# VHH binders against b3qqe0, part 2

Target 1, 332 residues: b3qqe0
Amino acid sequence: MKINLDRTSSGFCIGVQGTIHVAEEKLNQSGELYCLGDVVHNEVEVKRLEALGMETIDIPAFEELRDAEVLIRAHGEPPSTYETARRNNLAITDTTCPVVAKLQKTAKMLHQLGYQVIIYGKKIHPEVIGINGQCNDEGVVIKHPDLSDEAEIAPLDLGRKTALISQTTMDVPGFYELKKNLEKLFAEHGHRNPGTKSGEWMAVRDIDITSEKTGGRAMPELVYKDTICRQVSSRNGKLRDFALANDCIVFAAGRKSSNGQVLYSICKDANPHSYFIEDVDEIQPEWFVGENGKPVESVGICGATSTPMWLLEKVANYIGKTFGDDSGNPDA

## First folded at step 7 (VHH)

Design n02
Fold by ESMFold2, fold request of step 23:
Parts: structure tokens; C-alpha cells; sequence
Structure n02 (fold): chain B 332 residues (1-332), chain A 118 residues (1-118)
């Protein structure tokens, strides 16, 4: 029986995994670490890090804290947070996800170039607060792609050169619906890029923005950049292929993980011999006996974005030792 | 206080349709993707689908043709329309909210029981 562990499409995204790694290193060295906001939204991991000495603080506590080490989590922070840290003599360990950090830089450069920055996002989300801080809080945050919320729309200046970006975790269909509705709205106001009949906005890359910033070719007045991170959503197709490639799937995640439930539904649809567990004690021997009464030829082990790799490894080791060729006979 | 209250369950005959409601309070409803999940007697949780703040819907591939999720942000209400009900649709139906900063369900309703019986 071959055991296939999915190391590439399972587990925390790179940003969250990096934050956890840095927190572990700091805690192993000093035994104490403050984290501004919840380091990760996984109860098992939070409890583990707390046992190592981590303490979660909020903004008011951060503003009063002196002479301490504070971790900035993957979502990032606005510039004012770093100013407070300097004033309070705090040692900042910044684990802002590289994707978020790049987006903050993009937003800042667009704002400095005079663009009205529209952010597809949720106004109260920490990522959006950080991005808009780069725009001196002048960004227009829109959550409703159909432009139905008058309060969201009210700050728009339809005659101003404008750039659309997104919070990294928004839905792709919503982003492109928003783009299309903005193109229509601006065109109806008489504002469109030169040489376009339908008023399409130009997709831009970071190199286009930096080129204009340093005196190169100017971008058109109406631009967008799809800044949605697909690291998580791209897993749907890869997971389906993984499920089809194995006789049996053991999917490990917390039952409260929404991404875990979504991904499991994809596995189960692709391979009816998929089984959801939270830990090895839920594994049943009959899962590994094929319809012919013989052991299945392959077992795939995978999980959600909230499933730590150590748990997937634990599951793989357990199955190998318990149901592998060297141990356990199939029940006759 | 965050609350989610499901309603509309009951005993229904096979082949009928049923619409469940979930009344939300204590939070800004249109900041959240909302989900429906069910649990049949003696079985684990089964994810039905979700609906984003944008109105985008995503469904369990196995249930895609049988259910429709909608939301009314003016009344803070989530809906689940189920058609051509079968005995295997007997379950407790829950609505659930996903944490704003994470991907975990942080609040669940107490559920509404749907029994599909002749």
C-alpha cells in the first residue's frame, strides 16, 4: 500500500507558515513574545504558541507597551503602527506576508503618482487598514461590486485618474464584476482611456508602476491590478487531481475550518472513498480495505490551509506503521 | 452579542421543497461570507455551500443542482432553498459565520431540524 502525502497543496499558506516559524524561533530564544492581534486563526496553534510564552495584545495595550518585542502578523500594519513602535522603543519583528507587503508598496506608489486608489475589500479588515494607511487613508474601499452601497460610492471622483486593487483574500468574480461596473460608471461620466471605445481599464504590473515612478512610460489614467492571492483558491483543482489519483483519501482538518469543509467536499465528490479526520484516533481500518477485500493500493493524505504539516506527517506515519506491510493483517 | 437563528424546519413529504431562514444579529452581516452546513442522524457534518458578501455562491459539488443559497442584507437574513427533498435530506441544518480574519467557523446557530418522511 503506497502512502502519498500532499506537501504542496496542504497546510498553512506561505505567509501564515512564515509567521508561525518566526514566532517559534523568537519564543525558543527568549521565552516571551507579544503579538499584535491573533497570530493565526487556528486554536491548536495559538494554544501551542501561548504555552511557549506568546501573549496576544490589542492596539490599546500596544500603545502603552514599552521596551518589549512585538510580532507583526501576516496581515501587516499601517505606517502609524511602526511610528508608535519607534516612540515606545519596541523591537518589531515584522512577518507581514510578502504578498501583502508588495500590495502595500503598490498602493503607496499609485497614491504617490496621483491615482485615486479603489480597494476592493472589507473596510474593517486589518489588511485593508494597512493598505489604506499607505494611501494616507484616502483610498475608496468598496465591498459591493454592483455599486449598490451609496456610502461606498460617495467618495468617488469619476473625473480623477483611478487605480483598482484588491484585498488579497477577496473573491475573484466580485473583483471583475466591480471592474466592469466601474468601467461603465466612469465611461458614462465621459472618462475613459484614450483609444478605447468601451472604456476598458488597463491591467498593470508592478514594473509598469515603478517605470512611471522613475520617469519612464506613463500609464493610462484608468488602471487595475488583480492583487487577489490565488495560493489558497488554486488548491481546489490540485486537490481534485490528488483525490482522483489515489484509491483512498484521508483528509485531516479541524471540523470548524470552513476551508477544510470546502476542500473536503471537493475530495469527496472526486473520490467517494474520502474520509475526514481531526486526528489519528478517528482512522478506521475498513477504510483501507478495497471492494475486493484486499488492501487499497494507494492512500492519499491531505488537509486544509489550517492543517499543520506536522499533523499530516503524524497521520502518514500512523497509517504506514499500523496498516503497512510490516504491521496489521486485513481482517479476514 | 453575535447570534444566528435558523428556522423553517419541520416534517415534510418527499418531493416537496422547503426554504430555511437564518436570522443574524450582533454583527455587520454584509461583512461576512455565510455558510449552510447540515448533519444527518448518526453522520458527520456536510458542507452545503456559501454565499459571499458580493452575492457569489459556491456549493458542495454533490448538492449543486438541489440547493440555492441567497441572502437579504437589508434584513440580515440568510436563506437555503431545497428542492425535491429526499429521505437522505433529513438532518439538522445550521448556518455558520466565518471569522473575519481567518477561515474558521466562529459562530453557529443551534440548527433547525428537517425531517423528510412519508
Amino acid sequence: as target 1 above (332 residues)
Amino acid sequence: EVQLVESGGGVVQPGRSLRLSCAASGFTFDDYAMHWVRQAPGKGLEWIGNIYWSGSTFYNPSLKSLVTISRDDSTNTLYLQMNSLRAEDTAIYYCARVHLEGDEFDYWGKGTLVTVSS
Scores: ipSAE 0.554, ipTM 0.860, lowest interface PAE 2.4, mean pLDDT 88
Fold by ESMFold2, fold request of step 23:
Structure n02 (fold): chain B 332 residues (1-332), chain A 118 residues (1-118)
Amino acid sequence: as target 1 above (332 residues)
Amino acid sequence: EVQLVESGGGVVQPGRSLRLSCAASGFTFDDYAMHWVRQAPGKGLEWIGNIYWSGSTFYNPSLKSLVTISRDDSTNTLYLQMNSLRAEDTAIYYCARVHLEGDEFDYWGKGTLVTVSS
């Protein structure tokens, strides 16, 4: 029986994995590290890192902290956080996810080029606070794509050159609904890119923005960049393929994990022989017996975006030792 | 205090339709994507689908043609429309909120029981 562990599409996203890796390196070096906010939204992993010497602090504690080292988590921080660090003589280890860091730079460059920056996102979310900080907090944050919230729309200057970007975790359909409604709103005000039939905004790439910033060709007045991260949605297809490639699937996650429940539904739809566990004690021997009473030929082990790789490895080891060919598997 | 209260369950004949409601209070409802999950007797949780503050919906592929999720942000109410009910749809139905910065269901209701029987 082959045991296949999904090391590529299970577990924390690349940004969070990077943050955890850096935290572990720092803790191995010094045995102590402050982290501004939860390093990851997974209580088991936070407790593991705290046992290695990490201490989670909040903004009030950060404001009072002096002469210490602080890790900035994957979601990033606004410029004011770095200013406070300077004032308080704090050494910053910045693990802002490359996707978020690039978005912050994009927002800053668009703002410096004179664009009114619209951010599809939630004002209270730390990522949006960080992005808008790059725009001197002058970005217009919209979370209702149908433009139904008059307070969100009130700051818009419909005559100003404008760029639409998004918080990385927003929904794709909402982003494009917002883009369409903004195109209509600006066009009704008489503001549209030259030569467009319905006032379409131009999709821009990072190279377009960088080129204009460094003296290259100017972009049109109305532009957008789809900055939504597809790491979660790309996992759906890959996980489906993984489930199809194995006779039996053991999916490990917390039952309260929303992404865990979503991803498990994908596995179960693709392979009816998929089983949800929180840990090895839930594994049942009958899962590994095929329709004719013979052992299944392959077992796939996978998990959610919040399932640590060490748990997946624990599951793989357990199954290999307990139900593998060299295990004590009963014949009867 | 965050509260989610499901209603609309009961005994229903196979082939009928049923609409469940979830009343939300104690938080800014339109800041959150909301989910429906269910649990059949003796089974684990089964995700039904979600709806974003934008109105965008995503569904369990096995249930996609049978259910519709909607929300009314003016009354802080989440809905689940179920059609062509089958005996296998017998379950406790929960509405759930996901943590703003994480992926865990941080609040869900006590559920409403739907029994599909002839």
Scores: ipSAE 0.547, ipTM 0.863, lowest interface PAE 2.4, mean pLDDT 88
Fold by OpenDDE, fold request of step 23:
Structure n02 (fold): chain B 332 residues (1-332), chain A 118 residues (1-118)
Amino acid sequence: as target 1 above (332 residues)
Amino acid sequence: EVQLVESGGGVVQPGRSLRLSCAASGFTFDDYAMHWVRQAPGKGLEWIGNIYWSGSTFYNPSLKSLVTISRDDSTNTLYLQMNSLRAEDTAIYYCARVHLEGDEFDYWGKGTLVTVSS
């Protein structure tokens, strides 16, 4: 029986994993570390890190903190956070996800070039707060791609050169829906890219933005950049493939996790021999017996985005030890 | 006070359609994804689908062709349209909410029973 652990489509994203790793290292060294905001939306993981000496602080507490080390999490922070840190003599350990950092830079450059920056995202989300901070909080955050929220669209200047970007964890269909609706809205008000009949916005790359900034080729007035993280957005497809590639799937997540339920449904649809567990004590021996009465050849271990990797590993190890032949290295 | 009240359940014959409602109060859909889930007798929870704050929907692939989720913001009501009902669709159906910044179901209705029987 081969045990396959899904390390790519399950668990925390690479950015969050990086944050956790750095946090662990720091805690092992100093025994104490402040973290601005929750490191991850998983209570078990937060508690684990707190037990190691991490203290999660909010913005008010951060503002009052002096002469301490503070971890910036994967979502990133606005410039104001760094200014506060400087003022308060805080040592910053910055674990901003590289994807988010790049997005922040993109937003900043677009703003500096005079673009109205539209951010497809959630206004209260830390990532969006950070991105918008790079735009001096002048960005227009839209969560409803159908433009149905009047409060969201009220700040829009339809005559201004405009760039559409996205929070990294938003849905791809929603982003392009928003793009289409914005195209229509701007076109209806007489604002179109030259040479376009329908008023299409043009996709731009980092190189295009940099070129304009350095006095090179000018970009069109209406542009968009798909800044959605594909690692996160492609998880459903990858997970389906993973489910198809194994005889049996053991899916680990909290029962109250909506993401867990969604992803499990994908697994179960792809592979009817998928089983949902919260912990190893729920695992049943009969799951690993094929229709022929023989042990299954392969078992896939996967989970939700909020499932800690250590739990998945625990499950894999448990299955290997309990039901597998001694030779089942999940990483082989 | 937050309330979710499911209605529209009952006994239906196979092949029929049924529309369930979930009346929400004490909050707005703008900050929540609304989900439909069901639990058949003696079985675990099965996720049916959801509608996001944006109005976009996502469905269980196994049920996608059989269900449609919609909402009326003016009445703050969630709907589940089910078509071509089968005996295996017999379950208690629940609506539940998930905050836009969260991952967990933080509030559930009491559920409505759907029985598909000839």
Scores: ipSAE 0.271, ipTM 0.744, lowest interface PAE 1.0, mean pLDDT 90
Fold by OpenDDE, look of step 8:
Structure n02 (fold): chain B 332 residues (1-332), chain A 118 residues (1-118)
Amino acid sequence: as target 1 above (332 residues)
Amino acid sequence: EVQLVESGGGVVQPGRSLRLSCAASGFTFDDYAMHWVRQAPGKGLEWIGNIYWSGSTFYNPSLKSLVTISRDDSTNTLYLQMNSLRAEDTAIYYCARVHLEGDEFDYWGKGTLVTVSS
């Protein structure tokens, strides 16, 4: 029996994993660490880190903190957070995801070039707050791609050169829907890229932005950049493939996790021999017997985005020890 | 106070259609994804689908062709249209709320029973 652990489509994203890893290292060294906001939307993981000495603080507490070390999370912070840290003599351990950091830089450059920056995203989300901070909080945040929320679109200047970007964890279809509707809206107002009949907005790359910034080729007035993280957006497809690649799937997640339920449904659709568990004590021996009465050849272990990797490893180890032949290394 | 109240369940014959409603109060859909889930007798929870704050929908692949989720913002009501019902669709159907910043179901309705029998 081969045990396959999904390390790609399950668990925390690479950014969050990086944050947790750094947190653990710091805690092992000092025994104490402040974290601005929840490190992850998983209570079990937060509690685990707190037991190691992490103290989660909010913005008001952060503003009053002096002469301490503070961890910045994967979704990043606005410039104001860093200014506060400087003022208060706080040592910052910055674990901003590289994808988010790049997006922040992009937003800043677009803003500096005079673009109205539209952010497809959630206004209250920490990542969007950080991105918009790079735009001096002048960005227009739109959550409804059909432009049905008048309050969201009210700040739009339809005559201004404009750039559309996205929160990294938003959906790809929604982003392009928003793009299409913005194209229509601006075109109806008479604002179109020169040489375009339909008023199509133009895709720009980092090199295009940098070129304009350095006095090179000028960008069009209406532009967009797809800044959605493909690691997150492609998880569904990858998980399906993972489910298809194994004889049996053991899916670990909290029962209250909506993401867990969604992803499990994808697994089960792809592989009817998929089973949902919260912990190892729910595992049944009959799951690992094939239709022919013989042990299955492969077991895939996967989970939700909120499932800690240590839990998945625990499940893998348990199955290997309990049902596997002595030779099953989950890391093979 | 946040409340979710499902209705529209009952006994239906195979092949028929049924529309379930979930009346929401104490909040608006703007900050939430609304989900439909069901639980058949003796079975675990099965996710049916959801509608996001944007109005976009996502469905269980196994049920996608049989269900449609919609909402009416004016009445703050969530709907589940089910077509071509089968015996295996017999279950208690729940609507549940997920905050846009969260991952967990934080509120559930009481559920409505759907029985598909000849």
Scores: ipSAE 0.391, ipTM 0.812, lowest interface PAE 0.9, mean pLDDT 91

## First folded at step 8 (VHH)

Design p01
Fold by ESMFold2, look of step 8:
Structure p01 (fold): chain B 332 residues (1-332), chain A 118 residues (1-118)
Amino acid sequence: as target 1 above (332 residues)
Amino acid sequence: EVQLVESGGGVVQPGRSLRLSCAASGFTFDDYDMHWVRQAPGKGLEWIGNIYWSGSTFYNPSLKSLVTISRDDSTNTLYLQMNSLRAEDTAIYYCARVHLEGDEFDYWGKGTLVTVSS
């Protein structure tokens, strides 16, 4: 029986995986680590790291903390967080995802170049707070791509140099809908990129804070950069293909995982021999016996974005050791 | 402080329709994705569907022709319309909020019981 582990549509994103790895290394070295916010929104992982000595703190507790080591998680923090850390003599281990870190630098450089920065995102999301902190909190945050929320667009100055960027976890269709609507709005105001008759905004390729000052090529007046992370996109289709490619599917996630519920339903729709587990103790031998009484040829193992790879590997190992080449038959 | 309160449950005849409500308070409702989940007697949780903060919906394929999820962000209310009810739709129905930064449900309602019986 072949056991296929889905490493492409399951498990934490690269940034979160890296954060967890760094947290483990720090805890192994010192036995003590504070984390500003949940390192991951998965109770099993949080409890595992707490058993190693991690303590999750919120912003008020962080502001009062002194002389300690604090992990900054993957979504990053605004500049004020780092100033507090300096003031309080905190040793910062910064695991801000490289994608988020680059986005923060892009936002800072656009702001320094005089751009009005529009952020496609949710105003209360920590990632947006961090990005806007790079813009001295002057960024215009828009969540509704159709521009239907008048309070969101009221701060816009339609005559200013303007840049559109996005929170990394927003939807791609919404970003381009917003871009299209902003192109129309600014063009109706009479603002377009110099030297062109197009109302279309230009993609940002490189940001150099000195370009306008040093005789480099002038930056366009209206620019955008698609900063959305695509690790999660297309997951539904890929998961359906995975489910069809295996005789049965063992899907591991918490039953209170929203992504887990959606993805399992896709598996089950594609392959009726899909089974939901939270851990290995829920695995049943009969799942690995085909309708003809013979062992299934293949077992696919997958999970939600909140399912740690170590759990999927545990499931794979358990099935291999317990049911070997005799799926669902306990007497082998 | 965050509260989700389901209502509209009760006893209903097979073949009828029923509309459930979930009143939300204590948070910025239109930032959050919301789900409906049910639990039949003696069974595990069954996902019904969701509605994203943007208003887009995704449904459990086995239920998609029978249910509709909507939201009214001005009244902070989530709705579940169920049609052509069957005995197997007897369950406690929960609304659930998805954590802003993750994919787990961080708050649940206490549920409303729907009993489909003649």
Scores: ipSAE 0.496, ipTM 0.794, lowest interface PAE 2.5, mean pLDDT 85
Fold by OpenDDE, look of step 10:
Structure p01 (fold): chain B 332 residues (1-332), chain A 118 residues (1-118)
Amino acid sequence: as target 1 above (332 residues)
Amino acid sequence: EVQLVESGGGVVQPGRSLRLSCAASGFTFDDYDMHWVRQAPGKGLEWIGNIYWSGSTFYNPSLKSLVTISRDDSTNTLYLQMNSLRAEDTAIYYCARVHLEGDEFDYWGKGTLVTVSS
């Protein structure tokens, strides 16, 4: 029996993994760590970390906290959070995702350069709150790419140099739709990049932004930067292939995981011999017996984006020891 | 306070269609991914489909031809249209909201019972 572990399509994103890793290290050292907000939206993982000494706190609790260590999560925080931490003598362990950190820096620089910063995103999302905080909360947050929400577009200054960026988890089509509609809107009001007939906004890179900031090459008045994270893209297709490539699929996720439910349905559709579990105690011996009464040749183990890798490994190890010959390297 | 209230369930004959509603309060759908799930008696949770905050939909491949999910933002109501109902579709149907920051369901309705029987 070959055990195949899906390490590519399953598990936390790199940002969240980093946060968890740092949290574990800190907890191993000090035995106590506060986390501002939920580190991950997985109950099993949160409980594990809590057992290690992590305490999740909300904003009001954070504001009252003194002389403690606080972990900042992957989605980042606005400058005000750090100010509060300083005032309250809190030691900050900052695990902001590098992608988000870069985005925050980009937003800050654009704002400093005098750009009106449009953020494609959800105003209530912590990541957007953090990004907008870098713009002194003067950013214009737009969620409707068709510009149909008058309240969202009301604060727009159509005569001002403007930069469009995005929340990292937004959809790519929507971002470019928004770009197109903004181009049209600004052009209709007589604001266009020089040399452009249609009023196209220009893509800018970090180096362009830095150059302008340092007195180098000036950027166009109307610019955009695609700041959407691509790490989570195409998981569905890969998972289907994975399901097809194995005789049996053991899918591990929380029952409350929406992503888990979705991905499991994909697996099950591709491979009817797919089974959903939360933990190893749910595994049934009959799953690993083929129609011919012989052991299956291959077992695929996968999970949701919120399934911790240690759980998947636990499942793999359990199956290998209990039902298979230890000869299958899950990493092969 | 966030609330989800499903309605539209009942007893229907095989082959009939049914539209379920989920009325949301305390939040707006255009910020959240919303899912329909069901639980048949003695069975586990089955995912039906979802509508993303963007309005795009995704369906369980096994059910795709039989279901349509939509929403009315003006009334903040989610819908599940089901066609050609079978006995196997008997279940409690739930609408569920996905947490803003993750992939976990954070709020559920109480569910509405659909019974398909001749």
Scores: ipSAE 0.699, ipTM 0.923, lowest interface PAE 0.7, mean pLDDT 91

